# VH-VL binders against b8h429, part 2

Target 1, 244 residues: b8h429
Amino acid sequence: MEAGTRTPTPVLSFGEPSIDGCFPGGGLPLGGWHEVTGAGLEDETGAAPAAFVTQLIRGLTDRKGGAVVWVARRADLFAPGLLGLGFPAARLIQVRARDEAETLSLLEDALSTQGVAAAVAEAEAPDLTAGRRLQLACEKRGGFGVVLHRRPYGGRAGGKPRLVSGSASFSRWRIAPAPSGPPPDDIGLGPPRWRVELERCRGGRPGGWILQAQEAGHGPHPFRLVSQLADHDVAAAEAGRRFG

## First folded at step 1 (VH-VL)

Design s22 (framework fv_sotevtamab)
Fold by ESMFold2-Fast, scan of step 1:
Parts: structure tokens; C-alpha cells; sequence
Structure s22 (fold): chain C 244 residues (1-244), chain A 122 residues (1-122), chain B 112 residues (1-112)
């Protein structure tokens, strides 16, 4: 039986009506997988998309028990700045994969494992068959999956990554850094900020925002809304429905 | 204005295959899921499946799984529904229908094709 | 799958009078996380495809006259036409999209 638009698992709410209103379930399904990439090539090289994903998953670990599995072909450790946001390092399991196919297989295995709340893989877009298998794995255990497209900083540039598939994902996000907010004391930089664009989601609609990180223990949600982006396709989507 | 224009009526023998087209205009074809719905004569509506024209992802109703194939051709802005191993009970009007929400599958339908009658008779 | 049952199968209503059509789902189509009912209503006139009237149980589609309204929650839903016009003679279908889409059997509305 195809589930159609039914969202049988709990959702990750952002706590912001303009963001949560983009999703049929009022948030990102915890029994589904999502894609995250940089908005441009330099954003892919930087840490902003990975930092965004880490902050999002921290929100899950604050509310739901379980391990977080991070699969990559490189044995990268989270930057100290990412862990400084209060991510529980003791719950992170980092796994090295040999190639792209193994990366996606390990992601599927992690999502099918009892006690794993979320799993991230740094990979190219899975084909439709692999995407469907990931979705089934997420549904079976209520796990939260992320496929993250990230170029390592200092690596050789060879053009922009090309997404071949990934339509089977629940949502696709484009992330870029944004200027930091004011510091909580009078020295250093304030909490990190991102330009966050929801490119596509199943049963929902696109949107864009500037979001700021919230520290652990300072509310139930991982982000604070700074502003909505004025120049995305929301007006076009609404106009499309009217069709005079 | 949005239009979904379907191919003409078909008469087929049991065991044959039928392929129906749905050509769209007035919007960006890849922006909306395209669904197919069956209506047997004097009966209600039954969802068959859908395609995401952006990448060809499909979902099918259990009843039609294995016999239905839904595809999209972005070069011609045309969706197709192919139904194989036809039976007399497949005699019906077949509709293509566009998903209500831009960029996603909400599975409620705002624009519909005019319908294509398929008659399966020996 | 979720079974949708409409009542009555047919009704006749005089012009200017209220028409009421009921729809019952075999399980709740209210999603608690967003407090939305995944229920739509369609109108189908002879020789025409269905036309979307209402979605999210009570939200009227653009261009649909104010005399059409939807109500209900969970498993019991109602479509109301407050003052029947001649052009409202049609078959009406409810549809759930909480799971794999399913439709009611239809209610034929005739002018008395």
C-alpha cells in the first residue's frame, strides 16, 4: 500500500510558522530522508551546510534518544566550532566508506539499526532505487536520514557537483553562510547564521529564511528565525494555484 | 491558462497494452506531480499512480502495481500512462490530474485532463 | 487502505434550498502534528472531469462560490451548498489524502 501523503512518524518542528507551514506534517518527518547542499560551489567547500545539518540533528538529540551515524569517504572530524554548539559528541559514530556505493549502503544500514536516531552520509545524489531503499529504512525505525553534498575545504576544484537523482528524498535544501549576529558578550562573533532555502519537499512548498543557531538548553528548537527571504517562488506557487 | 490535453479514445482486446498521453501547457511541466485516475463507467474515481516529471520518480497504487507504468517526457511536456494485460474491467475513462501544490506531491488535484475512454472488448 | 463512504447515494433539492452531503472515513484523516484534515471535495458534471471545490476539509479553492462550504474533522465530514443553483446539479466526491488517495462512491445531486 503506498502511503501517499500520510506522515506516519513524528516531525522535527522548527517552531516557526513560516517554516513549519511549508510541510504537510508541520515539520521534517523523522521517518524520512533529506538532501542538503551548498547554494554555490564555495558554499559546498565551506563548513556551512555541515554546520546547519549538525545544528538540525542536535535538535533531535535534545528531544529523542539514540546514536547519530556520520558516513563519509574521508575520516573528517567535526570542527571544534560545530561541537561548541553543544552537539553531544559521545553519541556521534563516524564511519569511513571506500566509495560512493558503500557510503549509501552504510547509510541504509545505519537507518535500519535499532538505537540510531539519525544518520548522515556525505555523498552524491542516490539513484531512485537507492533513494527508495533509504526511505523504507527510515520508515521501519523512524530514523532521520540526510544526504549531504559537501566539498572538503582545500580540495581540488573540478566544477560544480551534479545531482542526478534524489527525488525520492522528502526535502532538498540549499545552504549558504550569512553574517553572524551580535555576540552574547562584547567580544568575538555572535552565533552562526545561515541563508536557508527549501528548494523542494514532498506534499509541501518551497521557502527561504535567514536562521540563527540556538545554544543547547535555550529552548526546544535548534534555530531562531532572523528574517524571511523575499525573493523565492512562494508568490509564483500561489499564483499558479489560482490560474485565472 | 493551464491545459491538460489527453490522447483520443482507444479500443483494445483483452491482453493488449494501451498507452495514453497527457500534454500540458500554461505552466512549467517539471514543477508539479502528474497523477492518473481511473473511472469505470457509472463508478467512482480510483487513483492509479503519479510521476514527478523533474526526475521520473513514480508511485503506484497497489491494485495497479506491475501492470501500470507512468512516465514523463520533458522535451514535449507530456506525461504517459501505460496499462498492460488489459481486462474487460479496465474499461474506463482515464484522467491525468495535476497535484495542487507547486514543487511537491500533496495528492489532491486542481487541474484535470478531459479524460480518455479505453474500451476493452473481445 | 482508508475506505470513504458517502451518504446519501443521491438526493434531490429545490433551487434556493440547502443541500448537505456526508462523507465518513474508516479511520481518522486528522494528522495531530499539524492539526489538518486530509480531506478534499470534488464536483463532476456529466461529460466533464472532476473539479476541486474544497481541500483541508474546509478551505475553498480559488473561484469556487461562497455557497459551498466544508466542515467536519477526524472521520466525519460534510459538504454544504447553502442555496442550490441550477449549475450545481452534479455528482460530488470526497477524497482522503492522509494515505494512498481514496475516493467516496459519489453522491448524485439533482434538482427537485
Amino acid sequence: as target 1 above (244 residues)
Amino acid sequence: QVQLVQSGAEVKKPGATVKISCKVSGYTFTDYYMHWVQQAPGKGLEWMGRVDPEDGETKYAEKFQGRVTITADTSTDTAYMELSSLRSEDTAVYYCARDLYYGSGSYEFDYWGQGTLVTVSS
Amino acid sequence: DIVMTQSPDSLAVSLGERATINCKSSQSVLYSSNNKNYLAWYQQKPGQPPKLLIYWASTRESGVPDRFSGSGSGTDFTLTISSLQAEDVAVYYCQQYYSTPTFGQGTKLEQL
Scores: ipSAE 0.000, ipTM 0.416, lowest interface PAE 18.3, mean pLDDT 79

Design s27 (framework fv_sotevtamab)
Fold by ESMFold2-Fast, scan of step 1:
Structure s27 (fold): chain C 244 residues (1-244), chain A 121 residues (1-121), chain B 112 residues (1-112)
Amino acid sequence: as target 1 above (244 residues)
Amino acid sequence: QVQLVQSGAEVKKPGATVKISCKVSGYTFTDYYMHWVQQAPGKGLEWMGRVDPEDGETKYAEKFQGRVTITADTSTDTAYMELSSLRSEDTAVYYCAKSRWYGSGTYFDYWGQGTLVTVSS
Amino acid sequence: DIVMTQSPDSLAVSLGERATINCKSSQSVLYSSNNKNYLAWYQQKPGQPPKLLIYWASTRESGVPDRFSGSGSGTDFTLTISSLQAEDVAVYYCQQYYSTPTFGQGTKLEQL
């Protein structure tokens, strides 16, 4: 209500009006945590959501100093397989967790640590109490948190992910791979593409897009908009893990 | 092993409210959505809505929105469907049905035996 | 909503003969990312709840006899009973789960 007392909450902008317009602050809050899941069961065990998160954080590292902490239980999902285009590997700290409880504890510790700009944990969705603790940790240091929700390979067949409605996360995303664009003159592979659905956003609105990775130095933003997806039926997205 | 057992038949007057239960056994109640399906006499199947027993989130079909309330009690592994402002057109068999998939748009692997609700004066 | 239309509304078949039931969706239920059709088939006998027969258009549920088969893709699907038995007399429903669940109107299969 009073003018001239505070700066706006820091946000990570996509630089795309159709995406940034979904958020009350024009981007993802930096002093908060977010959930990212695969769009289907196969995507939850695949590399596309992790690659998307890596590219998103690359955008943050272009604007903010500090370390990026990645907490995971998997031995084989380390730097070379998770690096996005132009991600500064020198800033990445990889931490192995013994179990699910340690994964969330290490994420909370990372977000509470001076000099950490962002932290990612590959974990099942935290319960509401754990989510509140993560939010407080983010607010204390202005850190950007991501819980990359993974279903273990060969986990309970047909069971649902541990998702909590009204989670303390600011946003929840569903990611699937999309066919890459053709490279110039059909040489090599084109930049990666994702089907990206913003399922929930606190105080904001949902949306869906096909996004392509942007090269470092090719612009200030991590993604280029390829197309906007039609409005989605939430039941269709949940059942088939599919957009619209 | 998996069983869905519904409460018994009900006879109601127009304007009344009915509440039907569906008690589950043989699986972890919170792992799957529970859905409710209406079948009017001699007619086909119509999806009414679902609940996520883990967090209580519900989704309802447009036709029933505003009259149906679906809930879950994890202490007793029981789902409920409450339908208000009953009309003669609501005379039907009501089924609870378990999701095989974790989304609301899923196929149903197990069904309750059905509960006949008759609405008449 | 996706509208599901079955044909015929009723069918009479002699024991041992083939029964064919068709189901058409108002839009494709094929999901291109996993190449799966989001379609199921159910059997319902008088006084009983529906019983799952087939899911993903062609995958037979555990315990369902091999005389039941599903085929088709996109918008056009078929349930086939290769050799009708007396216990197969029932109403059959198709259901899509690509979006909010919707059922066909049902096909009543009777013994001729």
Scores: ipSAE 0.000, ipTM 0.416, lowest interface PAE 17.9, mean pLDDT 79

Design s30 (framework fv_sotevtamab)
Fold by ESMFold2-Fast, scan of step 1:
Structure s30 (fold): chain C 244 residues (1-244), chain A 124 residues (1-124), chain B 112 residues (1-112)
Amino acid sequence: as target 1 above (244 residues)
Amino acid sequence: QVQLVQSGAEVKKPGATVKISCKVSGYTFTDYYMHWVQQAPGKGLEWMGRVDPEDGETKYAEKFQGRVTITADTSTDTAYMELSSLRSEDTAVYYCARAPEYDILTAGDAFDIWGQGTLVTVSS
Amino acid sequence: DIVMTQSPDSLAVSLGERATINCKSSQSVLYSSNNKNYLAWYQQKPGQPPKLLIYWASTRESGVPDRFSGSGSGTDFTLTISSLQAEDVAVYYCQQYYSTPTFGQGTKLEQL
């Protein structure tokens, strides 16, 4: 790299070589923002993408201090899922937005606020200009940003997520639920599992996995690898954008 | 060796459309944004817009929005800049220039390799 | 848009002497988290495309002679040529890439 530096960018590592190997820096940049959506239209109305994001951020909060801000237009379906994942409620600040424009504005404000470690907004994809603004906000405070494309339950089911292919996000993820262990008929269902697809990663490569939630305090990483998806078994990947 | 080779000079009438090509070699076309820069005779450099060859996403300068169209053809490793409704003030040398996509791990939008330029003359 | 202003518009310098070109941005192009200034310098000779000299305000592009150096931070930047050579006669441009790219108006460097 012509602009090379010796200081590594702070990252959130998954602790799994097949996942961390997809990222130029060995993990998700802490000073960056990411997009998460459902794998199919029905997944966008479900809880799986939000649960995945919650688990990812819990992993971050296990490593560092700071508040987590969650911006949404609707709050009444969020709390049960959050509690079920063992998220530290004392660090969560829930903010209700009036409309889409206010949602993104509040996300930027949260990421620019001292003491905020991560911020999530349930919103449509920001355009490139708004996306670059979010990236600058993340970099200024070292904050972790997420735009979660989740439709309200009972919303119109007839369109695709409003994702911009060239958005300024570092990564874009598609999430669907996966069967948890043990068998459904046995008491004591295991931790949640997700079918996780990394669709795009700036300077990195795509991938797919079945991941299981790591219990709070049971390890430094938010997920355990269950399996790699067969349609993502190719190790060959374009380096994405310029990666030295 | 990395090279950007542009199409030859054009002479157009007012109201016409011009389309300039920029063929790349020596690197992976989809790894870099391709930008277009205008330079009127004896004047400075003015950014027009850019394309991401990987997905075709474009961004244009406000001055040219609505008249400029930038595209990329990955099958031929060629970027294009099309400027419509030509006026005499569009007489200029047009450059293509590559830049890495901004991210925290690479260089920003410094233009490290430039095409040789294409002179477009608009006259009646 | 960030406005880039260069000074002087032109200067004449004798061979072997120091040339200094200044560039001001209307807002800071320094990102404090990564400590990078999103600023580049280009050299353009008549009939040729611009050539990248400096990026990240002070990093020389490969192949650029060490007599060229960049300095400054935030809103005020300087390109210095420590000992002018005949081949350095050109127009020099600063460019920011903190946001949508914008260039300074150019500084014409001539030999006395």
Scores: ipSAE 0.000, ipTM 0.412, lowest interface PAE 17.0, mean pLDDT 78

Design s5 (framework fv_sotevtamab)
Fold by ESMFold2-Fast, scan of step 1:
Structure s5 (fold): chain C 244 residues (1-244), chain A 124 residues (1-124), chain B 112 residues (1-112)
Amino acid sequence: as target 1 above (244 residues)
Amino acid sequence: QVQLVQSGAEVKKPGATVKISCKVSGYTFTDYYMHWVQQAPGKGLEWMGRVDPEDGETKYAEKFQGRVTITADTSTDTAYMELSSLRSEDTAVYYCARDLGEYEIYTLGGMDVWGQGTLVTVSS
Amino acid sequence: DIVMTQSPDSLAVSLGERATINCKSSQSVLYSSNNKNYLAWYQQKPGQPPKLLIYWASTRESGVPDRFSGSGSGTDFTLTISSLQAEDVAVYYCQQYYSTPTFGQGTKLEQL
């Protein structure tokens, strides 16, 4: 229920205790913003992180009315397969930004707009001041914000380090594609799968999973758990960061 | 100087509704959330909810959800707390309190300036 | 909700002696992105509203005497009064504002 101020309820539940248990409120807060990036350079230019974000927001649209705003400098946002999983395309507003500064400004505008349930921007990490403005906008309207860190196709623009310092985001995720299972010869079998790592969560715990997209009507949640990543994988990643 | 002045004590019958005011001065009303806190006689402090005077957004504690309504009137710089379906256990001092206002961190819920309190007695 | 538990429920301290009050949260109130503890301490005297003493676990509010100090991080916090004065006899509350605000049950400080 709507008990929290900084981490308000309602939340977006994954319906899986190993995932929901990572969050103080038992799910991702809807009045906050989150960061999503690819697990490696190939993943940062690929469609897998955007596909994951789209599927996550589909779960929100099953519970909440309003528009979904997607701000990007590119136009290649959706594969037909994602629309086939029941995303409500009629509620999607795609906005093309001229540059990085306009991308974050448009994200803030969207989150401050009545009737917007969620907003995504494909952008570099906001500085601390911009991140705090985004969080305030989300808290005031109960909006769900995502900054998706993607390298432009063919290279990185600007030459700035990806992470400078600080972020007011509630959570940070790393996404990579995962095999769809043993391949029959015929293409188009099986829903997409991701290797999903929760790197940081305000007041919560990190974790990792292999998740599969769940079709509309196959339950109240957008993902199905395939497996939890082994403890040694998560521990190894955390240990590596100290020496990296 | 920053000041929060609450309306006077109230005596109500069970089932009645009470509405308490909190008039502010000495700062920009719309810059800070306003919280309401209940304190039963000889007991501790319990958060009831808060309002953002700029847009009227409210958040309520689970215990009071459905019975409490918190509002703000920017034309008079006054916050209100209305509690319905009163029970004897609602007998308490009610406080309004201004949020700490550390906006750089985007976290609200610390309270720096408090009203004098309003005693509400609910009896037979 | 985050549950705040204070200890002791009451204590008696002689004038000039040190008073120590503890507060434990059921989950961490440290926000990793800014490294701040979302914890406050209040003093309440009979017939008066609570008065903010400390916020961010250790930052003293303007006008609060230097004998009051806060310490701790994450889930364990302490309010210390280095040399008790007669005017310090009161009930003390810790409060978290990391999520929906919740208060400890209070610690009654009396003069021995």
Scores: ipSAE 0.000, ipTM 0.403, lowest interface PAE 18.9, mean pLDDT 79

